VH-VL binders against StAR-related lipid transfer protein 4 (Stard4). Designs and how they scored, part 5

Target 1, 199 residues: StAR-related lipid transfer protein 4 (Stard4), of Mus musculus (Mouse) (q99jv5)
Amino acid sequence: ASISTKLQNTLIQYHSIKEDEWRVAKKVKDVTVWRKPSEEFNGYLYKAQGVMDDVVNNVIDHIRPGPWRLDWDRLMTSLDVLEHFEENCCVMRYTTAGQLLNIISPREFVDFSYTVGYEEGLLSCGVSVEWSETRPEFVRGYNHPCGWFCVPLKDSPSQSLLTGYIQTDLRGMIPQSAVDTAMASTLANFYSDLRKGLR

## First folded at step 2 (VH-VL)

Design i02 (framework fv_ifinatamab)
Fold by ESMFold2-Fast, scan of step 2:
Structure i02 (fold): chain C 199 residues (1-199), chain A 121 residues (1-121), chain B 106 residues (1-106)
Amino acid sequence: as target 1 above (199 residues)
Amino acid sequence: QVQLVQSGAEVKKPGSSVKVSCKASGGTFSSYAISWVRQAPGQGLEWMGYIIPIFGTAKYNEKFKGRVTITADESTSTAYMELSSLRSEDTAVYYCARGSYHGTGSYEDYWGQGTLVTVSS
Amino acid sequence: EIVLTQSPATLSLSPGERATLSCRASQSVSYLAWYQQKPGQAPRPLIYDASNRATGIPARFSGSGSGTDFTLTISSLEPEDFAVYYCQQRSNWPLTFGQGTKVEIK
């Protein structure tokens, strides 16, 4: 409960950050990605936003840890649920494919994940946790508080607005330009891949 | 900058308890492990246990089972280590340290300054 | 528990010489770190994940090894390098440290 409450409050703080504090990092059809310096580490807090042609429950069910995620998320190469605390609460370990001709080698993350109601929609959030079990073929990355808000569009009830906050330390000696390129592209691709994956 | 600041030195009688604090500033407190490591005079480092504040549960070295309790208060970004039934052999400097857990990390990356606990009659 | 054995217990050298410190694990470990400690001070992280230098650590410090056999090398000792060095594993619970190697002036 303590972890869930703090994580939720942190994401709500991110969601309240004023528009003028964000710098556009990438804008493609139907997705805008912004960033600002992180207050948690020497990197960036990214924000992405776009409209989904589906209802909140279906969108979030495809994002949170579960059987749907690997069906559409081409970056994610494996997902293992390590601990179940409650129906909407778990610790998961997942891996990601290498990027930019393997300039960014495959990563591994161990995250606490929690899904909760937010206004008329849902918030699915996560944060990396300490986990000593290792898989040496992967570099262990670290997610500072991250999450996805999904709320119904008031005048379009069959559509929802998906807003993500991503704050990832990829670790290792990666050129900063590669990190910047990968993060912005990953978020834009997340939206296009999710749209194709929605059933 | 991440910094860990510990409470001051303590002198305790055998059979009593001591509670040492470790206040974190800068960075994310809740999702990092806070380990407690002690060092008796002239001896090496001995890991006692850790807490990941975000889970609210601690893991302990079996050597200290039943005597050590590690807690965290996320509202004040402070971790605590309480050791009960003190013996003269518990005289040591007690350190808190923040653990990382990555393939590019997996080490105690920031350390407190240490708290000397002396147990004597 | 994984036992880490460091050797030698004491290494007596002069400034400018090369120091080679060994850490052997009782079973294979994937994550091994090295720390430096001077009297009255908290341990200072030097090397993590066997071979990566921590922030601010001079290039004369290097780590190597995998599995059960690990080495810390100081290519040319500076006066400030005379200290006790500890290895640590974070692959298995409980977390364990080696007993330390003291690098002292000859």
Scores: ipSAE 0.000, ipTM 0.456, lowest interface PAE 15.2, mean pLDDT 85

Design i03 (framework fv_ifinatamab)
Fold by ESMFold2-Fast, scan of step 2:
Structure i03 (fold): chain C 199 residues (1-199), chain A 122 residues (1-122), chain B 106 residues (1-106)
Amino acid sequence: as target 1 above (199 residues)
Amino acid sequence: QVQLVQSGAEVKKPGSSVKVSCKASGGTFSSYAISWVRQAPGQGLEWMGYIIPIFGTAKYNEKFKGRVTITADESTSTAYMELSSLRSEDTAVYYCARDTYYWDSTGKFDYWGQGTLVTVSS
Amino acid sequence: EIVLTQSPATLSLSPGERATLSCRASQSVSYLAWYQQKPGQAPRPLIYDASNRATGIPARFSGSGSGTDFTLTISSLEPEDFAVYYCQQRSNWPLTFGQGTKVEIK
């Protein structure tokens, strides 16, 4: 419970960061990605935002741990729910594909996940937890607090605004320029892939 | 619109080297890897190597064993493939292709150059 | 290196017929792409990540499969579809292509 509250409050804090603290990292049609130095580790906190042609519940149901995530998310190669605590709360283990011609080898994450109401919409958030079992084909990465806010558009009730905050320590020996390029690209691709998955 | 434009056909003697250029337009050069693929007459496709211009990293198919060098000049948005110690078996059409692999590992060779015929004969 | 074996080597079919092309890998592959090549032209991307159509590719082209067995299907051949088709694995170094399947007019 205290972990859920702390995680939720941290994401709300990120969502309240002033516009002038963010630097544009990538802007493509229908999605903008920003970043700022992380307060949690020697890396960046990324923010992405774009409009979805779907209602809040359907968008978040495709993002949160569940049966639909692997159907559309091309970066994620496996997803196992390890523990269910409540309907909206679990620990999951997932793996990601290699990136940048394997300069970033496949990663494994073990995250606490929590979905809760936020204003007229939803917030699905997560943070890595300690997990003793490792698989040798993967490098264990670490997600500092991360999450997705989805709220209805005021004058367009069939559309929603999706805002994400991602703060990943990929670990290992990777050039920072490679990490930066991969993060910005994967966030833009997340939106393109999700839009296709919602059709 | 994205385009990759390659240098013209070459005729070379055995033991010489050839350097093929691939100029990218449409602002795509720095954001993607550039791969080189060859095709001998009537044969299939063979991957030779790549370069990621923004990182300066190149990697080669071991089959070409120290004979291939791939470079890039970001100021002119041009990639180069140099193949040395040419043999008759190197007669092929050489293609450059934009590799989207590093966007998400699920990529493809999405845009290709028109090809450069290199003929190796005595 | 991962060897990709395409079968059959040649498919002789008429316009309107269904074409089914196979690509088998010597070991499990996570990322597979398909390309079309017409005489005198560079290859054209059709499918990536086994089942996703590339931009501008007609719905009659579909890809399926996982692990070591992959299939490209053309539901109803158009005249412009008679070409050579190559599969490519992108999971392991070096990148490799199959030997090609030629789809020709009967």
Scores: ipSAE 0.000, ipTM 0.456, lowest interface PAE 14.6, mean pLDDT 86

Design i04 (framework fv_ifinatamab)
Fold by ESMFold2-Fast, scan of step 2:
Structure i04 (fold): chain C 199 residues (1-199), chain A 122 residues (1-122), chain B 106 residues (1-106)
Amino acid sequence: as target 1 above (199 residues)
Amino acid sequence: QVQLVQSGAEVKKPGSSVKVSCKASGGTFSSYAISWVRQAPGQGLEWMGYIIPIFGTAKYNEKFKGRVTITADESTSTAYMELSSLRSEDTAVYYCARESGYTYGPDAFDIWGQGTLVTVSS
Amino acid sequence: EIVLTQSPATLSLSPGERATLSCRASQSVSYLAWYQQKPGQAPRPLIYDASNRATGIPARFSGSGSGTDFTLTISSLEPEDFAVYYCQQRSNWPLTFGQGTKVEIK
């Protein structure tokens, strides 16, 4: 309850941040990515938003840790659920592909994940936890509070609005400009990959 | 939109060095990867290395390590490829090419320079 | 390094015919692109991520395959399509290209 409640409240706080606090980082067809300085670490909090041609439950089921995530997510190279608590709650370990021609080498994350109702939709959120086991092929990254809000469109209930908040410390010796470029493109790619996965 | 324009043909002697330039125009230069690819007469394509100008970071194909240096000058939007200790087998057309801007591998070299013929002969 | 083998080395066909080009990798690859090159010109991107057409590429070009076996298909050859075609893997460094398939006029 304590970690899930705090995480949920933090994401709701991000979702209430006013429009004028965000700077556009990338805009492509059907997805906009913004950023602002993080209050959690020396980096950025990213926001992405776009419309999905699918209902909330199906969209979130493809995003949350489970059997379908690796089928569509090209950045994610492995996903292991380490511990299940409640049906909507787990600890997972996942790895990501190298980025920017391997200037950002493959990363590994160990995250607490929690999915809960939000308004007429769902919120799937996560935050990294301490985990002692490391694998030499990967640099251990750290996710500060991150999550995905998905709510139905009132004018089109078969479509949904997907809004993400990503706040990742990739660790290691990477120029901040490389991190900034990778994060913006990764979020745009997430939307295009997910849209293909939902077909 | 974006174009890559390379320097002109060169004739070099064995043992010398050549430096080919690639100037970008009409778009963002610094945050894209610029690769160098060569093609010997009648042969296929061979990747030599890349640079991302905003980071100053270059990576090389092991085959050319120690002989190739790739640099960039952001103020002129120009990338350079210098190949030293030239031999006749280095006779080729040298291309610069831009990566489309994806953060990982599901893309292609979307914009290419016109190519620079380097002939190594005595 | 990953070796890409293209077959056949040469296809002799007439306009209107279907061309099928193969690219096989020495180990599994996740990302594969196709390029077209005409004499005296730089390569032109055709397909990225195995099956996605690059901007401005006509619908007659299609890519398919996964793992180690990939195919480029030209459904009905136009006169401008006679060229050399290269596959490229982008999964591992160094980036590598196939040796090329020449599509020539019969």
Scores: ipSAE 0.000, ipTM 0.488, lowest interface PAE 12.9, mean pLDDT 86

Design i05 (framework fv_ifinatamab)
Fold by ESMFold2-Fast, scan of step 2:
Order: C-alpha cells, then sequence, then structure tokens
Structure i05 (fold): chain C 199 residues (1-199), chain A 121 residues (1-121), chain B 106 residues (1-106)
C-alpha cells in the first residue's frame, strides 16, 4: 500500500509541475515531448502529451500490463507478470529492443505497476523494484517513477488526452547524446504506435 | 543557416508602446525557448523574460512587471516583445536570443542582431 | 536575485599576454556562461556550463570554477579578443549578468 500511495503521489506531483519549468525536447505532429532535470538521478524527467481518438478505458487498457501491450509497442519485446496482487496491481518484468543500431543494447526492467482512477480518467504508473534474477543478454535498467494520465477531452468525450512521464536510467556505458535522442524518440513513437494499435 | 532577424530601429515618445519582432529560421521554432535581453547605451545586459513557443508559456523579470508582454506566432516562426509606458531609461538595444537547455536552465547560443529603441520627446 | 560581480572592471594588456577574468556570485550557482561583445554587435557565446566551449570558439578561451567563483582565461590575446566580456548565471530566475570586464589594448 505504501509503495502504491507513494508512487501515485509522486506522479500527481509531476503532473502539477508548472508549464514554464518544462523545455521542449521534441515536437512532431500530434505529440509534444518536454523534459526537465530529474530530482531522482543524473538524467531527465520527460513529459509527453497528445490526443487519442479513443476513450480513456480503451487507451489505458492498451498501456497497462496485459495481453495487448506487445501487439502495438515496437520497443517492448517481452512482458512477464512475476507477481499478481490484484486486477490493477502487479510486478512485471519486461525487455526492450536495442536502439540506435544497437548503440543502446537491449534492456530489462522489473517494475511494480499500479492503475488507479484519477479525476474523470485513469493513471497507470510504475517504478522499478529490486529483483535478483538477471539475464545475461540484457542490461538491467531502472525506471524511477513513471506513468500515464488519461482523461476525457472537454467537449469531445470520444477522445482523450494522454500525458506521460518517463524517467529511465538505462545504465551501462552509453553516450549521453544517444540517451537523449532515444528517450525523446521513444515517447514520440509510443504515441504513433499506440494510435495504430487501438482497437 | 540558423538565424534570428529582428525588426528595425524605432524612435518613440514617452508613454507610448513599442513592439519588436524576431523571426527565426533554419531550426524548429517550437523546440527552443525565446528570451529577450536589453542593453542601455554603455551599460550591461539585462534579462527581460522568455516565451516557450510550444504552448505560449511566459516568464518575466519582475523589474518589468506589468509593462512587458512576450508573444509568439508559430505559423510565422516569429516572437514579439511589447514594452508599454515607455520612459527615457527604456532607451536600449533589445535582443532576442535562443535558449539552449543545458540541464537546469539555459544559456543563449543564438542572438538576433538587436533593435535600437530610442525614447525621447 | 543573484548578483554577479566581475573583476577587474578594465584589464589593459598587450597582444600575446594572458588574460584572466573573474566572476563572483552572491550565492552558489551551478550554471554559468561567458559572452564576448564588440561595439555595435550582439553578444557572442564563448563558454557554457562554466567550462564547455561553444561551437567555433578557439582553444585559447577556457572557463573554470564552481560554486561562487568562476574564471575566464584567454591564454594568449589576439587582436580580435579586445572586447567586453560578460558572465551570466542561469541557475535561478531572474537570469542575471555581470557588469562586464573590458579587455583593452595597453
Amino acid sequence: as target 1 above (199 residues)
Amino acid sequence: QVQLVQSGAEVKKPGSSVKVSCKASGYTFTSYYMHWVRQAPGQGLEWMGYINPSGGSTSYNEKFKGRVTITADESTSTAYMELSSLRSEDTAVYYCARGRYTGYDWYFDLWGQGTLVTVSS
Amino acid sequence: EIVLTQSPATLSLSPGERATLSCRASQSVSYLAWYQQKPGQAPRPLIYDASNRATGIPARFSGSGSGTDFTLTISSLEPEDFAVYYCQQYSNYPLTFGQGTKVEIK
């Protein structure tokens, strides 16, 4: 309970950061990505925002750990639920593909995941936890608090506004310019892939 | 060619307003903050404020509170700085400058050529 | 606001000599830049994040320091280096500049 409460409160705090504290990192059609220095590690807290042509529940159902995530997410190569506590709460292990012609080799994450109501929408959030088993083909990365807020659009209830916060320590020996490029592109690609994957 | 081109020099009377433009080219306008800095003749540099062209959020130096308004037009990649209730001490060269984010805040890696605003009766 | 004090106000040197310019902050800052300005021109970025050279800036320019005490060094003055130099902090709002150091020919 304490982990879910702390995680939820941290994401709500990020969502309350004033707009003038964010710096545009990447802007493409229908998605804006911002960043600011992380207070958790020597890296960045990224924010992404865009409109989905779908309702909140369907959008979040495609994002949270479940059978549909791998169908659309080009970055995620595997997803295993390690511990299942309740319908909206689990510990999962997932892997990601190599990036930038394998300058960033495949990563592995073990995250606590929690989905909860937020205003008239939903919040699906996660944070890495310690897990002793490692696999030699992957570098273990670490997600500081991350999450996705999805709320109905005002005056357009068949559409929703998706706002994400991602704060990932990829670890290993990677040039900072490669990390910065990959993170911004990952968020932009997330939106385009999700839009194509919605059923 | 990455550049910022500002509008031409202006002579204004006390109590009037001036609006200086800054047209960006050669880069994605919404990917960088636009700042305004002024310099009175023979004096140092003074930061006035910024705009984030992506969304239009602004921040102003309290010294100019209520007199300065910074805006941006994404369709023309142009930022504007309007200063009202002009006084003789507002006589200065006004610069727009592109903010380069370096972690916590930014330095100015690209500057406009400057616009001389002279306030005299 | 953070006050930046530059010293000396004027530095009179000959070409080939070493120039050392100081910038002191009224409180600790993590992010500091240096600019060069010639009469009638916009400031030119030289150094950012205290010690990183901006694109196209010659190796004779170097920055150092942390906390409240920062230095710009020009190892061997060229004729084109005689100008006014400003430090700027971007750790806290409002962003502030030093009053400038004029490097002039002796």
Scores: ipSAE 0.000, ipTM 0.436, lowest interface PAE 17.7, mean pLDDT 86

Design i06 (framework fv_ifinatamab)
Fold by ESMFold2-Fast, scan of step 2:
Structure i06 (fold): chain C 199 residues (1-199), chain A 122 residues (1-122), chain B 106 residues (1-106)
Amino acid sequence: as target 1 above (199 residues)
Amino acid sequence: QVQLVQSGAEVKKPGSSVKVSCKASGYTFTSYYMHWVRQAPGQGLEWMGYINPSGGSTSYNEKFKGRVTITADESTSTAYMELSSLRSEDTAVYYCARDYYGPGSYWGFDYWGQGTLVTVSS
Amino acid sequence: EIVLTQSPATLSLSPGERATLSCRASQSVSYLAWYQQKPGQAPRPLIYDASNRATGIPARFSGSGSGTDFTLTISSLEPEDFAVYYCQQYSNYPLTFGQGTKVEIK
C-alpha cells in the first residue's frame, strides 16, 4: 500500500509540471513528445500526449498488464504477471525487442503496476522493483516511476486524452543519441500502435 | 468450444517419473495460466502449480518442490506436468485447469481437463 | 497458507429443499470460487469471485460473502445437485481448497 501511494503521488507531481519546463523532442500528427532532465537518474523524463477516439476504460484496459497489451504493442515481446495483489495491482515481468538495428539489445523489466482512479478517468502507473531471477538473453532495464493518465474530453465524451510519463534506464553501454532517438520514437509509435489496436 | 484434453491413465513404479499432458483448444492458449491440481482417492483437491504459456513463468506449491516441473509448448497448445521420484501417496487423479489473468478479470478455474489417473504401485 | 474450512462435512437433504454451505478462511481472501464434483468427473465451476455464476449455471445456485466467511446456496435442490462441493481461494499462493461438503439424499 505504501509503494502504491508513493508511486501515485509521484505521477501526479509529474502531471503538475509546468508547460515551460518541457522541451519538444518529437512532434508528429496527433501526438507530441516532450522531455526534461530526470530528477531520478542521469537521463530524461519523457512526456507524450494525444487524443484517443475511445473511452477511458477501453484505452487503459489495453495499456495495463494483461494479454491485450501484446495484441497491439510491437515493442513488447512477452508479458508475465508474476504476482496479483488485487484486481488493480500486480508485479509483472516483460521483455522488449531490440531497437535501432540492435544497437539497443532486447531488455527485460520487472515492474510493480498499479491502476487507480484519477479525476474523471484512470491512471495506470509502474516502477521497477528488485527481482532476483534474471535471464541472460536480456539486459535488465529499470523503469523509474512511469505511467499513463487517461481522462475524458469534456465536450467529446466518446474521446479521451492520453498522457504518458516514461523514465527508463535502459542500462548497458548505449550511445546517448541512440537512447534519445529510441525513446522519442517508441512513444510516438506507442500511440500509433494503440490506435490501431483499440477495438 | 473450449476443451482441455489430458493424456490417458498411467501405472508407475515407485521412484519413477510420470509426465501428463493437457492439450488446449478453442481459445488463445497464451492468454490464460494453466494450473495443475491433484486429488488422491477419496480426498480433496490439492494445487500443484501453474505455468504462464506466454512467457513460460512457473510457480509451484512448496510441497512438491524439486519433484514437479510444469512446461508448455505453444506450437501445439499443450501443457505438461512431470512429477518425479514417485511414491505410493502420489496415486491420484491429476487435472489441468485454465485461469484467466487479463485486465480486470479473475474468473477462477473456468475450464478443467477430464483428469488423468496416475497409480503408483510396486 | 490459507486454510479453508467447509461446514457441514455432510448435508443430508431431500429434493426441493434449500442447501446452505459454508466456507471459512483462516485469513481474509479477495477471490473465492465454488466447484461441484460428481464421482468420476472433473470439478465443475459454479461460482467465481464469491457471487458470480459461471457460464451455464442455473439461477438456483448463488454465492455470497466476503473477507473470511462465504456461503453457497442452492435454493431448491434438483436430483442432479447431489454432489460434493469445494470452495477455493485464488487470492494468495499457494492456491487452496476447502475439504469439501457432501450434499447427499436423506
Scores: ipSAE 0.006, ipTM 0.518, lowest interface PAE 12.5, mean pLDDT 88

Design i07 (framework fv_ifinatamab)
Fold by ESMFold2-Fast, scan of step 2:
Structure i07 (fold): chain C 199 residues (1-199), chain A 122 residues (1-122), chain B 106 residues (1-106)
Amino acid sequence: as target 1 above (199 residues)
Amino acid sequence: QVQLVQSGAEVKKPGSSVKVSCKASGYTFTSYYMHWVRQAPGQGLEWMGYINPSGGSTSYNEKFKGRVTITADESTSTAYMELSSLRSEDTAVYYCARVGYDTTGYTYFDYWGQGTLVTVSS
Amino acid sequence: EIVLTQSPATLSLSPGERATLSCRASQSVSYLAWYQQKPGQAPRPLIYDASNRATGIPARFSGSGSGTDFTLTISSLEPEDFAVYYCQQYSNYPLTFGQGTKVEIK
């Protein structure tokens, strides 16, 4: 599909961005979060990276749309597959919890999701698509190209390196300082929650 | 005082290329994005693309992708916009313009170069 | 791409009169700026983030609006205010401009 090729190529371009273009947004236990101005919208492209104590397939299986995601992800409150094209390709609708004492109210996203091989690992990526049905209790957010690269660590075969690129337009009237605080914390929490979920 | 000074007017033949320069002064060159915007005679403004002088990352408007190349030379604080395969429709004033980035996101075009007229005629 | 439509195309007024310029976006926009352009000159920033005056811009210029509808108001036109005005969104790439409104002497 042309959408999967474009999405994959975009994530590979993000993965090739030079180190000096990134600025540290947050650094906590075993995860670093960077950001740079997005090339898609007036907001940030976030990069997060950390080591997982598990193999690539198991890590990505917990991240991609499926039964395991809601078991560990504290931010995601629902996940419904709307259309299923192939085992590695779907359109899903998911919702997220409110944040910062509800300064950021619950959001809803409708994303095309695609998982494909990348080098000796995997890439699971997504991008929001137009979907006419809305749920009035949620604000419809928009994910510009986002994804997770997972590759085996050299010289440590039971571990993998997880790198994420997240580029979310939360929409609505939210102060950017609130978005910045929420995004950096969400990415750090993603790693800590996933690590617990894998155990 | 911030200044963006562009190279002088050029007359080009169809099929050739033009390279316009924009020399920045009065600020840290690598702390701001440099964008290029053009304006055909009597027409409106059209965004072409940008470069982040820190790292050299570029983004181009699809309308010009494949013909435009934006570069920057940090040692001289100069940005360049090269447009190839010129057509008469490319006759325009080409502007460089500065965009900042802060905690609220991208800024507007706060400083502009004086413009460079590129005329494409046979 | 986000399309910005400015109206009217031409506004013919006398000095001292109020000018009201409209900019409508094809989808919701969070970041909008206004620029003034005189013949032979580069655009001059007037308003950013819909309602904030740029450095050195007189108080007679004001911006308002949100979502898809934005307005630039010049409360009392001075002779130097007769020019072309452009709105610009910087919410999404590609960055786009309106087609312009020419404010001319009646």
Scores: ipSAE 0.025, ipTM 0.660, lowest interface PAE 7.1, mean pLDDT 89

Design i08 (framework fv_ifinatamab)
Fold by ESMFold2-Fast, scan of step 2:
Structure i08 (fold): chain C 199 residues (1-199), chain A 122 residues (1-122), chain B 106 residues (1-106)
Amino acid sequence: as target 1 above (199 residues)
Amino acid sequence: QVQLVQSGAEVKKPGSSVKVSCKASGYTFTSYYMHWVRQAPGQGLEWMGYINPSGGSTSYNEKFKGRVTITADESTSTAYMELSSLRSEDTAVYYCARSRYYEFWSGNFDYWGQGTLVTVSS
Amino acid sequence: EIVLTQSPATLSLSPGERATLSCRASQSVSYLAWYQQKPGQAPRPLIYDASNRATGIPARFSGSGSGTDFTLTISSLEPEDFAVYYCQQYSNYPLTFGQGTKVEIK
């Protein structure tokens, strides 16, 4: 489908952005988070990168929509598959916990999700779609193209390099400083939480 | 821990209906499909259908269409399977089982209920 | 519907022996699971995606195969391994199971 091709090409384009276009937003042991102004909305495209002590397939299986995700992802509170189109794509609805003492109230997202091979590894990507059914307890957020690239490390084939591109419009009236704080912390914690989940 | 606890055994007359429950605990109920699988005495396993508890969407095996209805109550984390127009051939142990979202990719029935014996006597 | 045919119907072996169970699909299948069932119990997940062991499953259980031909191997039978084994495809609806292979003590 055309949406799968456009989404994949957009993520590959992000993955090709030169290093000097990114500004470091946060750097902790084992993960670096960068950002640059988004070309999709009035916010940021975030990039995160770190090494995982596991093989590509297992890492991506924990990230893509599925039962493993809720076992380790502290931010995600529910996950439903609304439509199946083929073995590697679906429409999913997921919810996230409130953040910063509920300054950012719980959000709901409805995303098209697509997982495909990329070089020696995998790409799991997504983008929000229109969906008429709403749940009153959540604010509907919007994910512009987002995704996770995972490729084997050449000199350590039992390890992989995980690179994420996240571009989320949380919507509602939220101060930009609160969004920036939440995004940087969430992405840094994502790697730590995932590593524990891979045990 | 994850548990699926089913209602107790039932004895039914031909032509009646039975409704079996499956109460889920230890996980987010709306995040997994709930399936129903039956097993006649001395026979193999037969898939009946599933429900997505979140939206209530269902899919049924053609063999049971028109007779089976699967429902879910999110507030009690309970799935139900109702089978109507019972016949002696419907005597079986009925199981609920949860599956991953990608049953077509890297999924399986990872947790099963203990089973409910339904006996249809003539 | 996809028909799964298991062979042999019954496998009579002693503890310590290797068990090899076959599951053949009527058409190519990408996703296959194996379950163990003992009398009076629900099926127990063993293998998913043809070759991945489920949580808590001992290393003596292994799955292999692709397309239409799949195998479950138990490298050295333990007393608790004597049971009925079912394969299941989850590539296409309706989901289907094989008829089962009974592994019984000789």
Scores: ipSAE 0.000, ipTM 0.440, lowest interface PAE 14.9, mean pLDDT 86

Design n01 (framework fv_nezutatug)
Fold by ESMFold2-Fast, scan of step 2:
Structure n01 (fold): chain C 199 residues (1-199), chain A 123 residues (1-123), chain B 107 residues (1-107)
Amino acid sequence: as target 1 above (199 residues)
Amino acid sequence: QVQLQESGPGLVKPSQTLSLTCTVSGYSISSGYYWGWIRQHPGKGLEWIGSIYHSGSTYYNPSLKSLVTISADTSKNQFSLKLSSVTAADTAVYYCARVRYSTSWYGGYFDYWGQGTTVTVSS
Amino acid sequence: DIQMTQSPSSVSASVGDRVTITCKASQGISSYLAWYQQKPGKAPEPLIYAASSLQSGVPSRFSGSGSGTDFTLTISSLQPEDFATYYCQQANSFPLTFGQGTKLEIK
């Protein structure tokens, strides 16, 4: 319960960061991606926000560890739940596809995941944990605290607002310009892929 | 605007399958929300049975999971409950409802309810 | 499963009274709690969601408060139509669970 409380509080702090601390990294019609220097590592904390044409529970059900994530997420190539602590809490291992013509080779992450209520919606959050087993075909990446807030739109009963905070250390020898390009594009693609996955 | 109405037989024999249907008007079930079933035993509190999203995604109360099937028919704007191998303990008023805010993959608050239908399991 | 315990199980009150009903969760549920009113022979009706948000059309004499494990429903200046059974429900953890109910009776 200690790790989940700390993680939840960290995400709520990110959600409270003032507008003037963010810089636009990518803007497409229905999603904006911002970033600011991370206070956790030598990289960036990314924020993305957009409207979903679906209710909170269905949106978060497609994002959190579960049966639907791989159906729509083009970046994620596998997802294994390693430990269940309770219905809203697990440790998962997932892998990602190579990016930018394999300048970023496939990565593997092992994350503690926690889904909890937030205001009238949900927060699904995660943070990488130490895990001794590695697979040679993947580089082990590391997620500093990250998560997705989803809240109902007051005047639109079938819509919700999805806000994400992503803070990933890809590890390895990758040019920072490649990391920056990949992260912004990945977040924009997340929204378009999820919208298609929700049908 | 949104209205739900339960229908099905009021008397079911032990070991048979209870089948109930909820007809929704004023809102298309294919437009969103989870839709659920709740029951109330005589003189007792409320028990959540399960919920469905029109795509076929379902969540069932673990105490009933092996006995429950919920399905949706978007062409008729209906969703249905089947409870197999019923006993006298399944005698209850059965309500259908719309789920307003889900807390995850299992449900939320119930903002519109049907009037309820009484089911008696008796020989 | 998260157990929801309501106090009192029944209360007798007069029109004009201030009535308080308490709901306690066995584990933290943040603000994911709803309150329902049920009159004899009728379906439950939503009163409050997200611990303190009033459902559209519900009179302002109803209010909810609390977070975590301890929640309160308050009816200021009780009216004749308020005599009913009240239920709390947590929506934070699977499966969804309800309190046992509090019956509000005429004194």
Scores: ipSAE 0.000, ipTM 0.466, lowest interface PAE 11.8, mean pLDDT 86

